VH-VL binders against UPF0598 protein C8orf82 homolog. Designs and how they scored, part 20

Target 1, 218 residues: UPF0598 protein C8orf82 homolog, of Mus musculus (Mouse) (q8ve95)
Amino acid sequence: MWPPSGAVRNLALVLARSQRARTCSGVERVSYTQGQSPEPRTREYFYYVDHQGQLFLDDSKMKNFITCFKDLQFLVTFFSRLRPNHSGRYEASFPFLSLCGRERNFLRCEDRPVVFTHLLASDSESPRLSYCGGGEALAIPFEPARLLPLAANGRLYHPAPERAGGVGLVRSALAFELSACFEYGPSSPTVPSHVHWQGRRIALTMDLAPLLPAAPPP
Short names: E, the ipSAE of ESMFold2; O, the ipSAE of OpenDDE; V2, 0.75 times the mean of E and O plus 0.25 times the DockQ between their complexes.

## First folded at step 6 (VH-VL; framework fv_ficlatuzumab)

Design n6 (from m2 with heavy chain W105R; at its last look DockQ between E and O 0.57; V2 from the best seeds 0.00; counts 0 for: pae E 4.1 > 2)
Fold by OpenDDE, look of step 6:
Structure n6 (fold): chain C 218 residues (1-218), chain A 122 residues (1-122), chain B 107 residues (1-107)
Amino acid sequence: as target 1 above (218 residues)
Amino acid sequence: QVQLVQPGAEVKKPGTSVKLSCKASGYTFTSYWMHWVRQAPGQGLEWIGEINPSGGYTNYNQKFQGRATLTVDKSTSTAYMELSSLRSEDTAVYYCAREPGYGERYYGMDVWGQGTLLTVSS
Amino acid sequence: DIVMTQSPDSLAMSLGERVTLNCKASQSVDTYVSWYQQKPGQSPKLLIYWASTRESGVPDRFSGSGSATDFTLTISSVQAEDVADYHCQQYSDYPLTFGQGTKLEIK
């Protein structure tokens, strides 16, 4: 009666490499030229997205509503192709990359590359959050339970496409609107516990909290 | 007014080189890519290459690699295309054309020169 | 290289008729397609970029459509001044390539 050889279940600790959501860290001033071709058959451009969801050329002297990109087709093309920058170039300074045809579009952001700007179809059963000026073409389902108010910086976050880091910023104006629906408990007067949406009381899951740095980006 | 001005015609012998010019005016020269495109008689358009006047970056059609050289003179807002080892098949109208590359992202050649007719004959 | 194939090679239309010009890419070029009009003895003129965006100053009778591999330039009501060669171009990848062109004539 040979004793059963105990199969040492090698618990492969799948080190879930916590893909630390690449924060738009400190802009080490890197040298670049807009429209550079460091290698044949490439064009590189450098962009910045602000906390309002406006897209700029990174080296724009003035960054305002007048100087931001407004072309819907461009914005949709740009943000639909946005991914983390693993190109080996400018990864620290421009943590995101959008490949548009023959162009490499490097992107840095003030907070998050996805900035939710509008709530679409708010009165419908299926409201959507639009981001970065892309209208209905750049929109995802609104998930009120997954709203994350961050007390550290006073900002509001929502789930975003995984390819774009998984977390998006809700711009201040929209955050203010949504804040009217928040319920604060006596135990935490500064952080809401529930949201009232379409006549329902919904608990906030706070599931995005681990994906955000505890400290506001510098 | 935005314009690209090219010489009207050049006549060259086989085996020689030609340097065509394209003078830009009415816009910020360094904010646009400059393309070179040729058209043989009765044929379609053929892309030769592009240059970014701001940094001097170039991309070439491999068909012209080693024969075509694109340059710019920022002081005069002039783009140049040099084509070496000329052949009879190089007989064509050569156009310079700008592409918006900075600020407004228009993907297309929005302003063209009038073209230079290059004739390569013995 | 991405090959752009235009069809037809030539067509003759009556004034006021609808004209449809086709351009097919050998592989997907997304919406990175432009259309040019070239009148006899003139340089090309940009009509459409981003497959469907009309260039400033281009008459509204011109429209572009399509994505990926199949693109169309439409003239809703052809005018005498529209006699030209029409060229499609892709700018999705290097080298930039043009179609062979379509010649439009008026009957």
Scores: ipSAE 0.882, ipTM 0.950, lowest interface PAE 0.6, mean pLDDT 93
Fold by ESMFold2, look of step 6:
Structure n6 (fold): chain C 218 residues (1-218), chain A 122 residues (1-122), chain B 107 residues (1-107)
Amino acid sequence: as target 1 above (218 residues)
Amino acid sequence: QVQLVQPGAEVKKPGTSVKLSCKASGYTFTSYWMHWVRQAPGQGLEWIGEINPSGGYTNYNQKFQGRATLTVDKSTSTAYMELSSLRSEDTAVYYCAREPGYGERYYGMDVWGQGTLLTVSS
Amino acid sequence: DIVMTQSPDSLAMSLGERVTLNCKASQSVDTYVSWYQQKPGQSPKLLIYWASTRESGVPDRFSGSGSATDFTLTISSVQAEDVADYHCQQYSDYPLTFGQGTKLEIK
């Protein structure tokens, strides 16, 4: 039911994002050494976040649940200090960086640097979405009206901190759970028009759509 | 068992050089920064510098820049600190200590050697 | 250089008492502070990192707190084995710097 079958217009967006997100460090694209110190008073590390919100060293040979970073204090520190990379170093390949004391931590992403993994306090009046393994320490208010389903890739997005690009990805397992709350309008059978949440029928705003990149139709 | 093994003592004359060793075992040597810290008798701890064994990158306390040289031998998992132009004020215990690199959660020096007592006197 | 100033310089306590050791940074160091215990004749041992996170195997009577410039190490119930020098250390900026130490003794 969602994602829609055969959506052509948004395929170019997915392909463009997939192309960049699939690029890993290597001789062909980016040259670096983990722990390098090319300038005084800095250390540099290079990271990758996947569509599940799992953080890895960018050059790890295997990227799965067993090999991702799991330490809560590290993840909270990393993601709470994330910002756009305007350092003059590696900006094209690593669009974000996390400044952790003397460490400059460059980040590139499969999709978005913020990936929501859990819905916390879902039965409360103030539910929250947590991201990237940080639990309550990396959580923001859940805003059901601002959920953005994209027909082209079948993915779901939600507001994220502005410093991390303003939009985060909802992990596929969580997006599947939330999809049960969607209502489709008569003129939009492949994209929901409303979400039903805690007894309320809420129109989707779609205000996040401009924050996602687009490409010419293929 | 994670260990950093250092020689117990060295005695040197002023104006000479010394090369102190730190043999690591029980862990992946290239996954941790190696620090050198000294402690003069009855005094506090003073950071000398650090080296990343994977690429040989170093950061020095400017007080020691030009006199201290940090190196590693990855094949033997051994770190070295050479200190030149020795003075009597360099008499101290010299520790090596590891810090997790990119693969760990620790941001402190979690394992220390037992220290080498360097005595500089004529 | 960031100066780490510890207080008091030395301290004598009765067994079972609560002890608070202070460390002040000359500039903000965020939470990038660690605490080390150095028993007589031994090398330092990491107790606390990230200002408040206990290293594995450290008894829960040790706790750290603080951020920015003011940090404390608390021992909730002092034991005889806690006789040592205690050092704070910042790792926010180079060069890494230690406080001068606080010597803890039992009365």
Scores: ipSAE 0.323, ipTM 0.698, lowest interface PAE 4.1, mean pLDDT 86
ESMFold2 (binder alone), look of step 6: mean pLDDT 92; pTM 0.949

Design n7 (from m2 with heavy chain Y102W W105Y Y106S; at its last look DockQ between E and O 0.05; V2 from the best seeds 0.00; counts 0 for: pae E 2.6 > 2, off the site)
Fold by ESMFold2, look of step 6:
Structure n7 (fold): chain C 218 residues (1-218), chain A 122 residues (1-122), chain B 107 residues (1-107)
Amino acid sequence: as target 1 above (218 residues)
Amino acid sequence: QVQLVQPGAEVKKPGTSVKLSCKASGYTFTSYWMHWVRQAPGQGLEWIGEINPSGGYTNYNQKFQGRATLTVDKSTSTAYMELSSLRSEDTAVYYCAREPGWGEYSYGMDVWGQGTLLTVSS
Amino acid sequence: DIVMTQSPDSLAMSLGERVTLNCKASQSVDTYVSWYQQKPGQSPKLLIYWASTRESGVPDRFSGSGSATDFTLTISSVQAEDVADYHCQQYSDYPLTFGQGTKLEIK
């Protein structure tokens, strides 16, 4: 599902489907035990992030708002230490890894490991997008010109930290709010050409498109 | 040149606290775990705990849990060990020692400080 | 806690002799054992890790072997500078524990 070896241009197609039991992935049959210790003093844990930006243990039986991780210190630590998985372990099934202390925290994703959830007010600065439940502690500058609406899956994307793949998903509720600002050209009824933001008409750059593989239909 | 520099000696009374320092130089401070190990006069080595400077993660020997506190200051590349409720049995040389972190091929406490002699007496 | 038991407690050797120091773990520690040399008045110095891998700069006369519970440090031809206490240490599980040490002297 996830790219096996690196560059965005080599990404395999991603199948984004609901997990049958919200436990171990039914798409990839990988065997693991939460808290396993393959090396001295090392523990391995397996995580999943959904399209809402909620973080779960990968084998959680129920994945919803009630069961997701909410501790701010944990979330900030987890996502701040996220990087591509080059550990030699579980790379095919878990493309990302968060190294927290002596824990290897493997991550796989419904879409992207970074999911923007809120647009935060700014005092005298540009607005910021927060992601994965981290509030101000996990936030980056909002760049309206770099919003990428993807007609193939109906989702919206925005720049994200390079260590997390360079592009993040805007969760559906936030994408709906932002979609009111789009302007469509006469030749592109399904792909907007401009975004209207704070009284400005801004042409969309589309520079994130190479970072996203073609999504299969739903 | 990789070095861990510690003060030579401290003298304290029972019931007080001490905060020992360990100044690192010559390497990337956040790429190595820092351990604290003590050695009572004429006795063996006893592990107190470890800290990862990158995230502040700690693991303690249960014997010292609640009395020992490990911290770091990344801006000065300095590790600290605070030991509270001192007793005469805490009289020992206290070493800091580094261990390779994630992404390093080797293991073991490969560089040690010279040690701080802590004397606890009434 | 995993107890590391060293033997002998001390020994005296003639220069050039081969010496073997023993370390036994109270439960399996796989190959996760290190050996340290501590010369009089000095801090410990890493000799061996992973039971048998020699640290850089350590003379070839030092070698380690063993797995699971039984480990040895061998000095193939002891030198005057090898007068020290030798400690084994497991790093398989917490807390990290050291053996009580073996004191090596030259007679």
Scores: ipSAE 0.411, ipTM 0.709, lowest interface PAE 2.6, mean pLDDT 86
Fold by OpenDDE, look of step 6:
Parts: C-alpha cells; structure tokens; sequence
Structure n7 (fold): chain C 218 residues (1-218), chain A 122 residues (1-122), chain B 107 residues (1-107)
C-alpha cells in the first residue's frame, strides 16, 4: 500500500501586479515639440484632459470651452484608442497613449483620462454614462452600485474601460446630480452607503477603492 | 488670404538638381505641415514627403529617399524641395500643400500651391 | 505601401444624375481617407476628409462614406462645374498614397 504522493499544489501566487492606476499628477515638464517626428514615419502630439473631460493640446495657453476639441469624430477616434503608455517615450509625463493612424497622441490628465460628463437615457432601464464629449459613441452602462465617492478629494468615480485605466472621474456637475440619490448612514455621515436608483435602494460596493491612490497621508 | 505661391516652370537637364520654392502667406507658417506632391502628365498624384516647419521634422516617401530634401525658411515663410539626380521620369507638376496639424484637426491637404512644372530634358 | 484603387477610371454622366466614385484600400485605413477634386489645369481641392467630413465651402451635393477598405464619394446631382478628376488619398500610414484618379465628364 504505497502512500499517496501528496501533490504539492504549487499555489502559483499570481502576483496580481496591482496595475496602480497611473495618476496623471506631478510629473516634471518634459521637453517636446508638437508634431515632432523623432522616428521616421511618425508624428507625435501631446494632449491634456481636464477634470471636466475637455481635451486640449497640452501646450495650449488657454484651456477653456472655446479652445477644447469638440469634433465628435476626432474625440471618438482618440478616446476609443486610448491605452496606457508603454511606448518607452514620455511614460511618466504622459501616462496614456492614443494611436491614431500615423500619429502618436500622448495624453496626460488632471485626474483620470476618462471623465464622465453625461448620463444618457436616465429614464430608461439601461442608462449609460457618456465620457469626454463623445456622446453615445463614448458611453458605457451606468452601474449605480459601483459609484465610488472618495471622501479624501470629494470626487466621484465610476468604472471605465479597462484599456483606459478601469476607473473614470465623474465630472463635478454630474457628480452633484448623482449625489442627490445618495443615502448616508449614521455611522458615516461623509461617505454614502447606498444609492437610490429607479426606486431601488442599492448598496455601494466600493470595489473601485483599491484602484485609486490612497489619499496622501494627512 | 491664405495662399501658397510656386514658380510656374523649371527646365533642367538629366543628372542635375532642382530646388523648388513654395511661399506661404495668410496664415501661421509654423502651425501647418507642408507636403510636396507631384503629378506626371496624365497620371495620378504621388506623395513625395512632408515637413513640419516648426521643428524641421521630415518624413519622406522611400521612393524619393536620398534624392529629395525638404527644407523651410521660417523668416520668409517659404518651403523648399530639392530634387537631385533628375531623370526624364521626374517631369511633372510639383505641388506644395499644407495640412492642418494643430487645433482644428483636418487631416486633409486643405490649401495647394498652383504647382511648378518641372521639365527634365536633354 | 497601402495601395488605393479607384473605380471606375472614367465615367460620363448626364446633368442631375447621381454619381458614385469608389476607392478601395489594400488594407484597412480606418477612416483616414480624403477626397480631392482636380479640375483641368488646376490644383487639387480638398472635398472630404475623415472619409465623410465635408470640407468647408464644399457643396452639400458631395458626400463621403466608408470605413476600413471601401470608400465612396457621392455626388447627389452632378453639375457642369463638377467635371474634374477625383482622387482618393489615405493618410493612415506612410507613405501617403493616392488612388489613380477617376475622370468625371458630362455627356
């Protein structure tokens, strides 16, 4: 009766490399020229997205509603192709990259590259969150349970496409609107525990919390 | 008014070089890419290369690599294309054309010069 | 190199007729296609960019459509002033390439 050889299940600790959502803040100003071609057959451009979801050229002197990009086709093309920058170029300063044809579009952001701007079809059974001015073309299903209010900065977050970092900022105006639906418990007067949506009381999952940088220590 | 002005015609012998000019006016010269495109008689358009006047960055069609040289003079808002080792097959109308590169992103060549007829003959 | 193939090479149409010009790319160029009109003895003029966006000042009778490999320029009602060579261009990759052109004539 040969004793059964205990199969040492090598628990391959899949080190889930916590892809720390690269925060766009605090990077040293790098030198670049808009439209540079450091390599043959390339054009590089540098962009900035603000907390309102407006897209600018990074070196724009004025960044406002007038100077932001508004072309829907461009915005859709740009943000639909957005990914983390692993190009070996400007990764620290521009943590995101959109490849558009012959162009390398480097992007930095104030908070998140995806900024939710509008709730579409709010009265429907399938509301959607639109982001970065892309209308219906740049929209994902709204998941009220997965809203993350962050007390540290007073901002609201929602799941975003994984290719774009997985977490998006809800712009202040929209966050304010959604905040009317929040329920605060006696144990935490500053952080809501539930959201009331379409007549339902829904618990907030807070599942996005690990993906956000810990608030700087006070 | 936005315009690109080119000389009307050049006549050259085989084996020589030509430097064509394109004078830009009516817009910020450094904010647009400048393209060079040629058209042989009765043929389609052929892209030669592009230059960013702001930084002097260039991209070339490999077909013209080593023969074509694109340059700009910012002080005069003039783009240049030099083509060396001229052949009879280089006989064509050569156009300069601008492409918006900044802000209002149009990927088309929105303004063209009138073209320079280059004749390469013995 | 990406090859752009236009069809037909030439066509003759009656005034007021609908004209359809085709452009096929050898590989996907997404929507990075422009159309140009070139009248006899003139420089090319931009008509359409981004496959479907009409350039400022271009008449409404001109429209572009398509994605990936197949693109179309349509003139809803051809006019006498539309006699020209029409060129498609891809700008998805280097080198930039044009189609061979389509000649439009009026009968």
Amino acid sequence: as target 1 above (218 residues)
Amino acid sequence: QVQLVQPGAEVKKPGTSVKLSCKASGYTFTSYWMHWVRQAPGQGLEWIGEINPSGGYTNYNQKFQGRATLTVDKSTSTAYMELSSLRSEDTAVYYCAREPGWGEYSYGMDVWGQGTLLTVSS
Amino acid sequence: DIVMTQSPDSLAMSLGERVTLNCKASQSVDTYVSWYQQKPGQSPKLLIYWASTRESGVPDRFSGSGSATDFTLTISSVQAEDVADYHCQQYSDYPLTFGQGTKLEIK
Scores: ipSAE 0.860, ipTM 0.942, lowest interface PAE 0.6, mean pLDDT 93
ESMFold2 (binder alone), look of step 6: mean pLDDT 92; pTM 0.951

Design n8 (from m2 with light chain Y32W; at its last look DockQ between E and O 0.04; V2 from the best seeds 0.00; counts 0 for: pae E 11.6 > 2, grease 18.91 > 18.9, off the site)
Fold by ESMFold2, look of step 6:
Structure n8 (fold): chain C 218 residues (1-218), chain A 122 residues (1-122), chain B 107 residues (1-107)
Amino acid sequence: as target 1 above (218 residues)
Amino acid sequence: QVQLVQPGAEVKKPGTSVKLSCKASGYTFTSYWMHWVRQAPGQGLEWIGEINPSGGYTNYNQKFQGRATLTVDKSTSTAYMELSSLRSEDTAVYYCAREPGYGEWYYGMDVWGQGTLLTVSS
Amino acid sequence: DIVMTQSPDSLAMSLGERVTLNCKASQSVDTWVSWYQQKPGQSPKLLIYWASTRESGVPDRFSGSGSATDFTLTISSVQAEDVADYHCQQYSDYPLTFGQGTKLEIK
């Protein structure tokens, strides 16, 4: 049972003990060496993507804006080749894999492998969401009806490519901007029911909820 | 209409090189991987390699590493495969083929060119 | 390299018969297999991906099954237009590899 809002001691203990709080990261770290070669002519590398959509080597000591990968062509290639990890190697700890030539690039995530960072306008009437620093090359149609605000973690989600798990995280800065468009009903003061977008009132479908973990009840 | 257009035939002597073209139309060229696959007479399909037109990143079958070079021209939506040090065993039909864009539910090479017949003989 | 071995090498069937084509991988490829149809004088055409999912526009008489190392392509009622070579292909690991093909003919 969760305590009332503001109870730091009980929440901190639950969060500290919860191994399921890190989606797509797995629960046990395994031993690896960056650039290892389990077979001739194959190299394996290990990556991490944070909740801001920044990509890092998994074992880098500093993970911040200065140290993340920024090269557009690398990011586009990496995420364009992303798929569920069915390689037989590191599947529990690294749920995703990007195959780039003779490289197996294992990925684990703070939340989701796809993190939407910007709202773009590529066509006159159809805005698009770009993700993971890929600009127009990594972008999909924005679907305001399918935004999913999740009360358990305070985060916002949107449909993403099926190969990357079908659901992506909206980066907190972008989620904050979009939250100004939400409408809350009298019966649901903590979870919005509608979004107002371009002069239209759109009911939220909530159809992404089964793809995400739910918080335990209070 | 999604289309990959290749020239019909090339004839070359052993020891020379060839650069085969593949002109794409009807889709966003830089959002899809382009593959090259060959088929020797009476034989199966053999993957040569792939290129991401957005960044020029390539993956090669080891059998062709050092002889095959994949490139693109984004301004004309054209992919190229250059094969050097030609041998008579390189006589085959060479196909370009598109891999569906990221985010599609399926894999496989969904659009193929008609192929270029390369004949290597003296 | 993962070797994809198809059987039989060739096959002659009467119209309307059920056809089963086999493909075996030299190691597990999970469900990361596609099937192509190549009619005489034509380039390959994608039929099946993810071992069992039909590509858009492919008739319902084509179905795929299998996982790990053993895969099949089934044509429930073969028609004259199905005369072709059929290739399986794995995309579990590089290099991408194709089977040698099975030639389907009508008697």
Scores: ipSAE 0.006, ipTM 0.522, lowest interface PAE 11.6, mean pLDDT 82
Fold by OpenDDE, look of step 6:
Order: C-alpha cells, then structure tokens, then sequence
Structure n8 (fold): chain C 218 residues (1-218), chain A 122 residues (1-122), chain B 107 residues (1-107)
C-alpha cells in the first residue's frame, strides 16, 4: 500500500503588485513644448492640478484662480478621460494622461489628480463629492466611512475613480468642514475613529491607507 | 480685429508649384494652429494640413504628403502653403484657418481667410 | 480615414420652419464635431464645436447635438440670411475630414 504522493500545490503567490498609487512626485522638470507633435498625428499638451483642484497649463507663470481653467465642458471632458500615463512618454514627470481626440494631455498633480472640492446634496440620502470643478458631471457618491485622515500630512482623502488612481484629495476647505463631524477617541487624539453623518455614528474603515505612500520616516 | 488675409487668385500650369500666403493679424500668431483647407468648385471642404507656428510642427493629410509643404514666418505672422506637381484637379479655393492652441482651449477653426483661387490650366 | 456623411444633400425650406441637418461619422468621433456655415462666395464660418457648443456671436436659433456617430445641426426658425452650405467636420482623428455639405435654400 504505497502512500499517495502528496501533490505539493505550488501556491503561486500571485504577488499582487501593489499598484502603488502613483504619487505626483516632484520629478525633475522635463523639457517639452506646449502643442508639440513629436510623432505624426499627435498634439501634446502639459497640465498641472493643484491641491485646490484647479487645472493649469504646466508652464503657466502664475497659477491662481484667474489663470486656471474654468470652462465646465473642458474640465468634464478632460477629467472624465483621465487615466494613468502608460504612453511611454513623460510617465515619471506626468503620471496621468487625458486623451482628448487627437490630443495627448499630460497631467501632473501636487498630491492627487482628483481633488474633491464640493459636497453636493449634503442634506440628501445620497450625497456626492464633486471634484476638479466639474460640478455634478464630475461627482461620485460620498462614502463617509471611507474618509481617510492622514496624520502624516494633515490631509483628508476619499475614494476616487479607479482610472484616476483610486484615491482623491479632499481640498482643505472641504476637509475642514468635514472634520467637524469627526470623533476622536481617548486612545488616538490625532486620528479620528468615527464620523458622525446624518445622525449616525460611523466607524472609519481606513481601507485607503495601503494605497497612500507611507509617511516618510521621521 | 482678427484677420487672415490671402491673395485673391493664382494661375499656374500643370507640373509647376505654387506658394500661397496667409497673413495673420489682430492676435498672437504663435498661439494658434494654422490649417489649410481647399474647396474645389461645387465640392466640399478638404483638409490639407496644419502647422503650429510656435514650434513649426506639422501634420498632413496623406493625400497631399510629399506635395504640400507648410511653413510660417513668425516675423511677419505669415503662414505659407507650397503645393508642387500641380494638376488640373488642384484647381480650388484654398483657405487658411486658425484653431486655438496654447493657452486657449477652443476646438474648431474659428477664423478663416477669404481664400485664394488657384487655377491650374495648360 | 473617418468619413463624414451629411444628409440631405440639399433642402428648400420656408421662412420660419425648423431645419434639421444630419451628419454621420463612419466611426465614433465622440463629441469632436464642428459645424460650419458657408454663404455663397464666402469662407466658412464656425457655428458649433464640441458637437453642441455654440460659437460666440452665433444666433440662438442654431443648435448642435449628438455623440459618437450621429450628429445634428438644428435651426429652430430658418431666416433668409441662413441660406448657405453647411459643413460638418470631425477633429477626433487625423486626417481632419468634412462632410460633403448640405445646401440650404429658402422657398
């Protein structure tokens, strides 16, 4: 009675390549020209989004409310088509790309390409977070349980469309408003454990934490 | 006032070349793409190519590739289209038209020249 | 190449009537469509871009709609001054292409 040879199931550890959320790292200024056509049938433009969710031409000398893009249709068109840059061009310096017809619009950001600016319908059963000035057209369901306060930088994050990196920054003004709803426990006075939303006490899941870069070592 | 000014007419023989001009005024010449479009008598519009005056970048309709050459003179804010090996079928009104580019995100050809009638005849 | 097909080729309308011009793309061009008006003996004039955005100075009676492959230019109440050829254009891909045009006349 020969004992059955135990088939060693090679558990192929599918190394889930933790798609580290491509942070807009301050990579060295690459050379480019706005409206360049490095190959036939292509136009390339270069953009920057700040921590307020304002979109600029990357080479704009002044980046303020006056010089930012405000056209709703443009913003909606631009951000609805935003994806990680896998074009083989400027991937390190411009980690995101918006394809608009014949144009390649390269985007870098201060923190995240998606910046939540407004809470829409806050009094409704289905509040939404609007981002990057796109109003109702660029909005996702608000998930208060999934808010992530990051103690390392004092910023607030929320889930964003996967195509845009999966994590969005809540702009400071909105973060401040939402912070009024946070509950701090005695064990962690700097990081909230719960959020009070629409009369409910909701535990923060912190599920986005693995998607954010670890705080630089002290 | 924003204007694109073209010569009224050119007459050429088959096999020769023509260089058409388009003088821009009233706007920043390097901030807009310049297109060239032709229209044969009684026909629709046909795109020839585009040039970015800022960097000199060009895109051509393959139909005209090797025959059409787009250039600009920034000092005079003038765009040029040279068409070689002219044929009778090249008889058309040739338009230059601007499209917003750098700094002004606008789609479409918003300003047109009055057109140049090119007649190719033996 | 993306082919833009306009319909009808020509139409004659009475003053004040609603006019509908169609443009069909051979493949999806998203909303990257423009409409031009060309009066007799004149250069084209931009009317609509992004399929539905009216150019500055264009009368409110002009409107554009559509996405992907099917686009429409509408004149809500045609005027005598609207006698022209109308051209649709795609700028989704190279080469840029125009429809064959639609001729609008007044009866």
Amino acid sequence: as target 1 above (218 residues)
Amino acid sequence: QVQLVQPGAEVKKPGTSVKLSCKASGYTFTSYWMHWVRQAPGQGLEWIGEINPSGGYTNYNQKFQGRATLTVDKSTSTAYMELSSLRSEDTAVYYCAREPGYGEWYYGMDVWGQGTLLTVSS
Amino acid sequence: DIVMTQSPDSLAMSLGERVTLNCKASQSVDTWVSWYQQKPGQSPKLLIYWASTRESGVPDRFSGSGSATDFTLTISSVQAEDVADYHCQQYSDYPLTFGQGTKLEIK
Scores: ipSAE 0.856, ipTM 0.939, lowest interface PAE 0.6, mean pLDDT 93
ESMFold2 (binder alone), look of step 6: mean pLDDT 93; pTM 0.950

